# VHH binders against q9p7j3: the designs that were tried, part 149

Target 1, 174 residues: q9p7j3
Amino acid sequence: MILPLFPETQVHVFVYENVSNCAAIHEQLISQNPIYDYAFLDAATILYKKQVYSAIIRALEDRRDEQMKTKTIHSEVILSLSPKTEISSAFRQFSMTKKSKNIVVVKIDSKLTEEEEFERLDKLVEGNRVEFSDEELQKLIDFKVLKKNYKLDPSTLENPLASILSSIALRGYS

## First folded at step 11 (VHH)

Design y57 (framework vhh_6qgx_2)
Fold by ESMFold2-Fast, scan of step 11:
Structure y57 (fold): chain B 174 residues (1-174), chain A 122 residues (1-122)
Amino acid sequence: as target 1 above (174 residues)
Amino acid sequence: QVQLVESGGGLVQAGGSLRLSCAASGRTFSDYTMAWFRRAPGKEREFVAAITWSGDSTKYTDSVKGRFTISRDHAKNTVSLQMNSLRPEDTAVYYCAAESYDFGTPSEYDYWGQGTRVTVSA
């Protein structure tokens, strides 16, 4: 995928359901294995494609403006999903855990094609690939988690998109 | 209030050993990645060693591989750094740090101790 504001930045987003090896992936991420240089998100926290795109755009804007709070663009995507500036809170809220079952994987600045990244990820992730679409994401979301992460009240929970996007775009300014 | 408290620092001769310990007050860190960093006189803070929440994976900086061993005791909620074959170049203040879900960059660790001084004489 090409982003209008960042046309030279290659972005790939993959969704996996019924992943059986999240604990093994988590250990590789903690050991900083460079093969696992992706943002691994818990799909329970992601409701819309626009939610992921907004976090990616915010991370790229912060990198462009030399305002990144984390050391990697992939960590910055995870941070950018959170309405707060606290890095560990953002990772606790949005990152894949050893107990995750469904994940969203983001790759930025890929030197590989989407097909090549998919072939690489298929070797790392033991799960079923599904389409990155609002329909598929809505099968994997946990609304209780979403409500808590974005502090949604009952009136906004029925149509949360605008609140989520505002939380991401206005992080650090509200 | 949560604090990480280091202990075990001191003066030691080259070739000697020290064991550093890190204890948390107010909470357990059983689900956290725990790490040791150090700052030598006139230098920047550098990574030394890390251990995952499960204890199954460890990472070391090249200069300490084979000499230092990081371990954790889940029952005691402590992380230890066994330092063997110490060199004058290991002289530094050693810091314990804790992070959930992150991969060990210093800016991304949430909790830090106050540090314990290690001096290695020639």
Scores: ipSAE 0.000, ipTM 0.159, lowest interface PAE 12.6, mean pLDDT 81

Design y58 (framework vhh_6qgx_2)
Fold by OpenDDE, second read of step 12:
Structure y58 (fold): chain B 174 residues (1-174), chain A 122 residues (1-122)
Amino acid sequence: as target 1 above (174 residues)
Amino acid sequence: QVQLVESGGGLVQAGGSLRLSCAASGRTFSDYTMAWFRRAPGKEREFVAAITWSGDSTHYTDSVKGRFTISRDHAKNTVSLQMNSLRPEDTAVYYCAAESYDFGTPSEYDYWGQGTRVTVSA
């Protein structure tokens, strides 16, 4: 997928449910294995496609403006999901953990088609691929976690997307 | 807050051995994945080895596999790096690092030591 605002950057997003090897993937990340050059998100923290796209766009903007806070574009995507500026907080909030079962995987600067990238990623992730859609994400979300991550209250719960997008866009502008 | 203090660095001949140690302050040592990084002259800091918070898994960069061993002692709040068969290319300042979420990116580790210098002569 090519983003209109960033025509030179190809992006792919995949959703996996019932992943059995998150712990193993996590260990490879610890080792900084370049084969695992993705953003691995806990699906329990993702409610909308637009949430993911907004984070990707924010990360790409940060890179364009040479304002990245993290070392890699993928880590910047994780940071960009958070309303907080602290890297550790963002990762704790949104990144895949050893205990995760459902994940969203983002690839930035892909040189492959979506299908080719999937075949590559499928060798790393032991789980079931599902459609990247709001309907599927809503089945995987933990609303308690979502509320905590974005400090949603009864007034914002009626339209959580607006609140989430505002949090992402306005991070660091409080 | 966690403070890390490295020790054990020094000058050693190629083929020799050193054991680095890192002492961690605080009471939450078991919550952190511990790692060793190194920075050689003119190079970027690179990952060397890590041991998970539980201590049940270890990971190494390819160039040190079979030569280096990372271990941790929960009772003493220490992490160690046994370095055998040292090579001149292992010359670097070695840093101890701690993180609570195990992502393995240097800039994302929560705490760092001051470093200990290891010099391997030919």
Scores: ipSAE 0.007, ipTM 0.250, lowest interface PAE 10.6, mean pLDDT 90
Fold by ESMFold2-Fast, scan of step 11:
Structure y58 (fold): chain B 174 residues (1-174), chain A 122 residues (1-122)
Amino acid sequence: as target 1 above (174 residues)
Amino acid sequence: QVQLVESGGGLVQAGGSLRLSCAASGRTFSDYTMAWFRRAPGKEREFVAAITWSGDSTHYTDSVKGRFTISRDHAKNTVSLQMNSLRPEDTAVYYCAAESYDFGTPSEYDYWGQGTRVTVSA
């Protein structure tokens, strides 16, 4: 995807199901292994492609405006998924954990092509890559988690897209 | 301002023990992952050990596992590294570091101490 206000920014998003090595990936993240420079999200928290792209756009806007609250663009994407500006809370709500089974991986400003990122990630992630599509994401979502993270009521939960996008775009304007 | 101050370094013979301590001031670090890194002469800084923000899991580099133990005291806002069975290759400057989140991206240690020197003689 090309972003209208960020046309030169390459964005790659990957989805993996049935991942068996999230604990090993987490250990690489703690030890600052540079090969793992991505944002790793729990797919239980992501319902739509637009949800991910809205967070990416918000993160890029914050970087442009020198208003990032985190040190990297990938961390800012995770923060930007949250309707609040609390960094620790956002990471607990949206990031991969050692117990995650399905993950969404985001790469921004890659020096590699999408195909080269696929080759690299397929070696790091022990799971099945699936298409980044609303259809595949809807198979992996946990609606209980989604409801909690975005504070959705029953009427909103039936068609939550607009509410989620509004929450991401208006983050910090409480 | 935020400061991490290491202590406990020194000279020790191979097979000996040292206990490093890191005191944090200017913030409470109860929700922070605390870690120890080291840098030996001529080498890059490397990860040694970490204790996660909840205090419920510890992580170690392979070369120190079974010999080093990381622990924290939330009330004192400190993290400690107990180093046993020290080897000459453990000679390095040891740094404590802290970060507020440790999942989803490579850990971005926000705060670093000035370091404490550990020398292990053969």
Scores: ipSAE 0.527, ipTM 0.806, lowest interface PAE 1.3, mean pLDDT 86

Design y59 (framework vhh_6qgx_2)
Fold by ESMFold2-Fast, scan of step 11:
Structure y59 (fold): chain B 174 residues (1-174), chain A 122 residues (1-122)
Amino acid sequence: as target 1 above (174 residues)
Amino acid sequence: QVQLVESGGGLVQAGGSLRLSCAASGRTFSDYTMGWFRRAPGKEREFVAAITWSGDSTFYTDSVKGRFTISRDHAKNTVSLQMNSLRPEDTAVYYCAAESYDFGTPSEYDYWGQGTRVTVSA
């Protein structure tokens, strides 16, 4: 996907369900294997495409303005999903764990085409790839996790999009 | 908050052994993955080995598997790297690093020691 404010930046987002090898992926992340240079999110935390895009845009804005709080653009995406500026809390809230079953994978600044990234990720992730769409994400979300991460009350939980996007856009503001 | 100090480097002949130690200070040793990295002359820093906070999982780069062993001592807050069958290609400055338990991206290892030099002569 091309982002209007960042037309030179290549962005790809992938969704996998029924992933069986999250522990093996974690081992590659610990060893800093460069093949795994992605942001791996737990799909239980993502309800909308716009949620992911808002975090990506925020991370790219912080990189442009030389205000990144983490060392990589991918870790900045994870931080940007959180309504707070605490890095450890953001990673605990949104990252894939070795027990995750469904994941969202983000790649920024890819030197590969989307098709080449699909071929690469399909070899790394042992799961079923599904379309990055609101319909597919809504099958994988855990509303208890979403409520806790964004501090939603029961009334906002019925239509949380605006609250989530506002939380991402206003993270650390004032 | 976490401070890391390496020791045990030196000059050794090919085929010899060295034991590197990393002393960690702080109250969160049990919460950290500990790793060893190295930088050879004219090269980038590369991963060597890591051990999880529980000590149940160890990871090694392919070139050192079977020759190097990482271990830790909870009581002393130390991580050690036993290096056997050393080769000239192992010549590098060796760094100890610590990372909180994060899963979403390749580990960033936020805490680093100053390094200890290892020279392996042919």
Scores: ipSAE 0.458, ipTM 0.792, lowest interface PAE 1.4, mean pLDDT 85

Design y6 (framework vhh_6qgx_2)
Fold by OpenDDE, second read of step 12:
Structure y6 (fold): chain B 174 residues (1-174), chain A 122 residues (1-122)
Amino acid sequence: as target 1 above (174 residues)
Amino acid sequence: QVQLVESGGGLVQAGGSLRLSCAASGRTFSEYTMAWFRRAPGKEREFVAAITWSGDSTFYTDSVKGRFTISRDHAKNTVSLQMNSLRPEDTAVYYCAAESYDFGTPSEYDYWGQGTRVTVSA
């Protein structure tokens, strides 16, 4: 897909459930295997498509403005999901772990079609691809984790999307 | 704002062992992935080993796998590199490095020590 604000940057997002090899993927990421050049997110922390898009946009803006806090655009996406400024905190909050079962995978600067990218990624992820939709994400979310990550309380739970987006947008401004 | 100080280097015969230590300053040691790099004479700096901020994961360059072990002590703010079965080609200045997340590139760590020299004689 092409983002309106960044027409020269192609982005793909994939969702996998029941992934059996997250530990293996995690090791590849640690070893900086270039084949795994994606942002791997724990789906338990993602409730909305707009949440992911907001993080992607924030990361791209940071790159555009030469204000990235992390080393790679994909790590910046992970950071951008967090209301916290600490990189380690963001990764602990949102990145795929060895114990993850469901994941959201983001590719920035893709030169492939969505189908081609999926074929490549499908070789890396041992799980079942599901649609990237709010409906599917809602099935995978851990609300306890979500509440913790974004400090949601009863007053904000009525409109969690607004709160989440605000947290992402205002990171570093509190 | 993190200072890293390496120690434990020295001269050792091939097949011998050394244990390097890196002491980190500051109160945020647990937020950093720690790594060891080395620079051999006439060569560029290369990655040796890393351990995540949580200590849950480690990885190594191929040439040291099975011989080197990286570990960290959060209570003491230290990272160590146990080097066994040392070879002449392991001769280098070894550097401790820190970054604030797990998935950075070896060339882009945030903090570096001054290095400790390891010499392995044939």
Scores: ipSAE 0.008, ipTM 0.280, lowest interface PAE 8.9, mean pLDDT 90
Fold by ESMFold2-Fast, scan of step 11:
Structure y6 (fold): chain B 174 residues (1-174), chain A 122 residues (1-122)
Amino acid sequence: as target 1 above (174 residues)
Amino acid sequence: QVQLVESGGGLVQAGGSLRLSCAASGRTFSEYTMAWFRRAPGKEREFVAAITWSGDSTFYTDSVKGRFTISRDHAKNTVSLQMNSLRPEDTAVYYCAAESYDFGTPSEYDYWGQGTRVTVSA
């Protein structure tokens, strides 16, 4: 995918359901294995494609402006999903855990094509790859998690897109 | 300034045990993931074990699983590595490291100690 404000930046987003090896992936992240240089998100936290794209755009803007709060672009994507600027909280809210069953994987600045990244990730992730689409994401979301992460009241939970996108765009102020 | 200081290294015979400790000063590390890395002569730094901030989950490299145990004492601001059934291949300088993030990306450790030497003779 091409982003209008960042046309030279390669962005790939992958969705896997029924992942059985999240604990093994987490071990590779903790041990600094460079093969796992991606952002691994819990799909329970992602409702819309626009939610992920908004966080990516925010992270790229912060990198462009030399305003990143974290050390890597992938870490900045995870932070950018949060309506607050507290790094540890954002990671607890949105990142994959050992208990995750469905994940969203983001790759920025890939030197590989989308098809080559699929081949690589399919070797690392033991699950079923599905389309990155609102329809597929809506099958994987946990509305209790979404409500907690974005502080949604019951009235906005029925159509939360605008609230989520506003929270991501207006992040940076406490 | 934040400092990590390792201790407990030394010379032991194969099959012996050592307990390494890492003491943190200048900051309480109860909210940090703590890890041990090692570097053998002529080789690059290798991950050994980690204990997470949340829930004290532990991770080990395959070659030390069942032999090494990582633990922390939040009140003493320390992390320890109990090393049992030591092998000559475990000979290395052992480093303590700390990271404040919960992981959805490859860890970047912000703080490192200067290392403690472990020599295991045959």
Scores: ipSAE 0.551, ipTM 0.801, lowest interface PAE 1.2, mean pLDDT 86

Design y60 (framework vhh_6qgx_2)
Fold by OpenDDE, second read of step 12:
Structure y60 (fold): chain B 174 residues (1-174), chain A 122 residues (1-122)
Amino acid sequence: as target 1 above (174 residues)
Amino acid sequence: QVQLVESGGGLVQAGGSLRLSCAASGRTFSDYTMAWFRRAPGKEREFVAAITWSGDSTFYTDSVKGRFTISRDHAKNTVSLQMNSLRPEDTAVYYCAKESYDFGTPSEYDYWGQGTRVTVSA
């Protein structure tokens, strides 16, 4: 997918359920294996496609403006999901862990088609690919975690997307 | 089709610096992740550093963090490795590699240079 605001940047997003090797993937990330140059998100923390896209756009804007807080664009995507400015907090909140079962994987700066990228990623992830849609994400979400991450209350739960997007967009301004 | 040629290796004293360069042929250079590997005497080849096609993401093995810097020049089709504060344990043949997009290959990198020797004396 090409984003209109960033025509030179191709982005792919994949969703996997019942992933059996998150611990192994996590070890590769710690070791900074370049083959694992993705943003690995815990699907339990993702409710909307727009949430992911908003984080991607925020990260790309930060890169464009030379204001990235993290070392890599993929780490910046993870940070951009969080209303908090602390990198450690963002990773604890949204990043895949060794105990994760369902994940959302984001690739920035891809030179491959979606199908080719999937084939490449499929060598790394042992799980079932599902559609990247609000419907499928809703099946994987942990609302307790979501509420905690974005400090949602009864007044904001009526339209959680608005609150989430505001949190992402205004990170560091409140 | 792609040819990688390393240069910049040599003998240097501990604490010294070297800059390695890798020249790539072909227009596909800018489309791929590039990396540096090294093989010390009697040891297996190990990953040192990598940089994505855009240059926005870099990766380093722990032992070289803060000392080595990988960069690339798309206009010149080169990838470089600035090596500072060199140590005897950095002694190795250093190889340039290009990421593979061939899903049928077992290796994550499909093109390699012949290597350049770096020797760090105590």
Scores: ipSAE 0.005, ipTM 0.233, lowest interface PAE 11.9, mean pLDDT 89
Fold by ESMFold2-Fast, scan of step 11:
Structure y60 (fold): chain B 174 residues (1-174), chain A 122 residues (1-122)
Amino acid sequence: as target 1 above (174 residues)
Amino acid sequence: QVQLVESGGGLVQAGGSLRLSCAASGRTFSDYTMAWFRRAPGKEREFVAAITWSGDSTFYTDSVKGRFTISRDHAKNTVSLQMNSLRPEDTAVYYCAKESYDFGTPSEYDYWGQGTRVTVSA
């Protein structure tokens, strides 16, 4: 996908359900294995494609403006999903854990084509790849997690898109 | 202004053992993953071992599995690396590092220590 404000930036987003090896992926992340240089998100936290794209855009804006709070663009994407600028909290809220079963994987600035990234990730992730679509994401979301992460009340939960996008866009402002 | 100070390095013959210690000065939170990295002359830094914030999970690079053991003392804010059956290829400067934040990307570590030198002779 091409982002209008960042047309030179290659962005790939992958969704996997029924992943059996999250603990092994977690081990590779701890050891800084460069093959795993992606943002690994728990799909229980992602409801819309626009939610992911908004976080990517915010991260790219922060990189452009030399205002990143984290050390990598993929870490900045995870931070950017959070309504607050607190790095540890954002990772605990949105990151894949060893107990995760469905994940969303983001790659920015790939040196590979989309097809090559699919081939690579399919070897690293032991699960079923599904389409990155609102329909597929809505099968994997946990509304209790979403409500907690974005502090949604019952009225906002009926149509949370605008609230989520505003939280991402306005992160860090008083 | 939290600093990590490594100690315990030295010269040892192949097959010997050393115990490295990392002591935190200032306030270090128990909820951070701690790791050991090493850098041999003319080579890049490589991951050696890590212990999670809970102490429940440990991770090792393949070349040291079964020979090295990482452990943590929360009361003393120390992380130790017990190195057994040392080999000449273990010769390196060993660094203690604290994880900057939890998983979701390859872990990023903050390095505060100057390192401790380990030389393993043939």
Scores: ipSAE 0.526, ipTM 0.801, lowest interface PAE 1.2, mean pLDDT 86

Design y61 (framework vhh_6qgx_2)
Fold by ESMFold2-Fast, scan of step 11:
Structure y61 (fold): chain B 174 residues (1-174), chain A 122 residues (1-122)
Amino acid sequence: as target 1 above (174 residues)
Amino acid sequence: QVQLVESGGGLVQAGGSLRLSCAASGRTFSDYTMAWFRRAPGKEREFVAAITWSGDSTFYTDSVKGRFTISRDHAKNTVSLQMNSLRPEDTAVYYCARESYDFGTPSEYDYWGQGTRVTVSA
């Protein structure tokens, strides 16, 4: 994927369902294994493709402007999903956990093609790849988690997209 | 600002035990994954153990699994490493570190203490 404001930045997004090895992946992240340098998100927190794209764009804007609050672009994507600029809370809200079953994986600045990243991730993730599409994401979302993370009332849960995107774009000023 | 201070190192015979402590000062301690690393003379720092912000998950390098236990006390802002069945190869300077929220990168930990020395004699 090419972003209009960042045409030289390669972005790949992958979705896996029924992942059985999230605990093992989490251990690799804690052990600082650079092979796992991706943003691993819990799919229970992601409702739309635009939600992920908005977080990526915000992270890239912060990198461009030398305003990143974390040390990697992938961590900045995770932070950027949160409506608040609190790093610890953002990671608790959106990151994959040892108990996650479905995940969204983001890679920025890959030197590999999308096909090569698929081959690499299929060796790291023990689950079923599905299309990165609104239809597939809507099968994996947990609306209770979404409501809590974006502070949505019951009425906005019926059409939450605008509220979510506004929260991401206006993070720190809303 | 966060400052980490390690203590509890010393000389111990093989098969013995030591308990290391890391005291954190400054901002919210409980919001961060905390870890222990070690460095033997002439080697790079090696991951030893980590405990998540909630305390619900712990991680260990294979060589210490079953022998070392990491724990945290939110009220005292401390992380402890209980080391049992110590071996000569456990000899190193042990460092406490706080997570930087850079999962999967070499720069995951951005706050480091000065270290505490552990010597295990044969």
Scores: ipSAE 0.012, ipTM 0.171, lowest interface PAE 9.1, mean pLDDT 81

Design y62 (framework vhh_6qgx_2)
Fold by ESMFold2-Fast, scan of step 11:
Structure y62 (fold): chain B 174 residues (1-174), chain A 122 residues (1-122)
Amino acid sequence: as target 1 above (174 residues)
Amino acid sequence: QVQLVESGGGLVQAGGSLRLSCAASGRTFSDYTMAWFRRAPGKEREFVAAITWSGDSTFYTDSVKGRFTISRDHAKNTVSLQMNSLRPEDTAVYYCATESYDFGTPSEYDYWGQGTRVTVSA
């Protein structure tokens, strides 16, 4: 994907369902294996493509402006999904866990093409890749998790997109 | 301020055992993932073992699996590394480390101890 404000930044987003090896992936993240340099999100927390793109754009803006709160662009993406600026809370809200079944994987500044990243990730993730689309994401979302993470009331649950995007854009200002 | 202090290093013969300990000041270890890393002379620092804040799950690099055991004492705010069946290749300075956050990206270990030296003679 090409972002108008960041046309030279390579961005790839992948969605996997029925992942059986999240505990093994977590082990590789703890050991700082450089092969796993991605942002791994729990798909239960992601409803829209625009939600992921908004977090990526916010992270890239913070990097451009030298205002990142974390040490890597991938960790900044996870933070940027949260309506709060508290790092530990954001990671607990949005990150893959060893119990996750469906995941969204984000790669920024890839030196590889989308197909090369897919071939690499297919070896690391034991699950079924699905299209990064609103339709597929809506099959994997947990609305109880979404409501909790963005503090949505019943009226906003019918059309939560604007509320979610505002939460990401205005992180820490409300 | 977070400070980590390692102890328990020393000289041991191949096949022997050592127990390393890490004591923290400035935070409670039970709320954070704790890890041991090592650096042999002339080499880069490498991961050895970790214990997570969530349920005390343990992880080891392949070369030490079955020989090393990481554990923590929640009451004493310490993490320990029991090293059995030591090999000359285990000779290194061992560092205790803790991270600011976990799960979604490779762990970033923000706080490091000064290290404790382990020498394994052939």
Scores: ipSAE 0.463, ipTM 0.782, lowest interface PAE 1.4, mean pLDDT 85

Design y63 (framework vhh_6qgx_2)
Fold by ESMFold2-Fast, scan of step 11:
Structure y63 (fold): chain B 174 residues (1-174), chain A 122 residues (1-122)
Amino acid sequence: as target 1 above (174 residues)
Amino acid sequence: QVQLVESGGGLVQAGGSLRLSCAASGRTFSDYTMAWFRRAPGKEREFVAAITWSGDSTFYTDSVKGRFTISRDHAKNTVSLQMNSLRPEDTAVYYCAADSYDFGTPSEYDYWGQGTRVTVSA
């Protein structure tokens, strides 16, 4: 995917269901294994494609403007999903855990083609790859988690897209 | 505010043992994943071992498994690396690191010590 404001930035997003090896992936993340240079999100927290893209755009804007609060673009994506600027809380709210079953994986600045990234990730992730689409994401979301992460009331939960995107775009401003 | 200070490095003969310690000041590190990295002369820094803040789970690079043991003392605010059966290829500067992030991305390690030198002679 090409982003209008960042046409030279290669972005890939992958979705996996029924992942059995999240603990093993976590071990690789702790050891800074460069093969695992991705953002691993819990799919229970992601409802829309636009939610992920908004976080990516915010992270890229912060990198462009030299305002990143984290050390890597992938960690900045995780932070950018949060309506707050507290790094630890953002990671606890949105990142994959050892207990995660469904994950969303983001790659920015890929040196590989989409097909090559698919081949690599399919070897690293023990789960079923599905299409990155609103339809598939809506099967994996946990609405209780979504409500807590974005502070949604019952009326907003019926159509939360605008509220979520506003929270991401205005992170830390109000 | 936060400082990591390594100690215990030195010269040892192949087959010998050393115990490295990392003392934290300015804050307790019970909420941090603690790790050891090393850099041999002319080479890039590499991961050696880590211990998580949650449940004290331990992780090791393949070349040191069974020889090195990482441990944490919460009361003393220290992390230690017991190095046994040392080999000349273990010669490096050893760095202590602390990471407040958990899951989601490769650990970024917020804080680093200045390093302690380990030389293993043949």
Scores: ipSAE 0.552, ipTM 0.814, lowest interface PAE 1.1, mean pLDDT 86
Fold by OpenDDE, second read of step 12:
Structure y63 (fold): chain B 174 residues (1-174), chain A 122 residues (1-122)
Amino acid sequence: as target 1 above (174 residues)
Amino acid sequence: QVQLVESGGGLVQAGGSLRLSCAASGRTFSDYTMAWFRRAPGKEREFVAAITWSGDSTFYTDSVKGRFTISRDHAKNTVSLQMNSLRPEDTAVYYCAADSYDFGTPSEYDYWGQGTRVTVSA
């Protein structure tokens, strides 16, 4: 996928359910294994495709403007999901954990086609690939976690997407 | 909440060895990647070594590879740093840190010890 605002950057997003080796993946990430150069998100925290895309765009904008707060573009994607500016908080909120079962995986600056990237990633993730869609994401979401992450209340729950996107866009502008 | 307490620091001659220990409180020790950092006089705190939550993987800053070894004991909730072939440039306050996800950034670790001073004389 090529984003219109960033034509030189190819992005791929994958969704896996029933992942059995999140703990192993997590350990490789901690060890900074370059083979695991992805953003691994807990699917329980993701409700919309636009939420993911907004975070990707925010991260790419930060990189373009030389305003990244994290070391890598993938970590910046994770940070960009959060309304908070603290990196550790963002990762606790949105990053895959060793106990995760369903994940969203984002690849930035891919040199491969989507299918080629999938074949590569499929060697790392032991789970079932599902469609990257709002319908599938809604099956995996934990609303309690979502409400907590974005401080959703009864007034914002009627249109949570707007609130989420605003939180992402306005991070650091309080 | 996790409390960390370092011990084992002291004065040692170049070429000597020290073993630092970090005792962690709480019941969630196995949930954290454990690391050692150090801050030399006039320098920023820097990463030294880390061991994953499972204990299966370790990694080190380049300057200590082959000389330092990090290990952990889940039964005792301790993390150790065996420092061999010490050099004057290893002189620093050494800090134990705990993190649910090690990003290699000192400020992002969840919990820190008070530090233990290591001085290596020429």
Scores: ipSAE 0.007, ipTM 0.244, lowest interface PAE 10.6, mean pLDDT 90

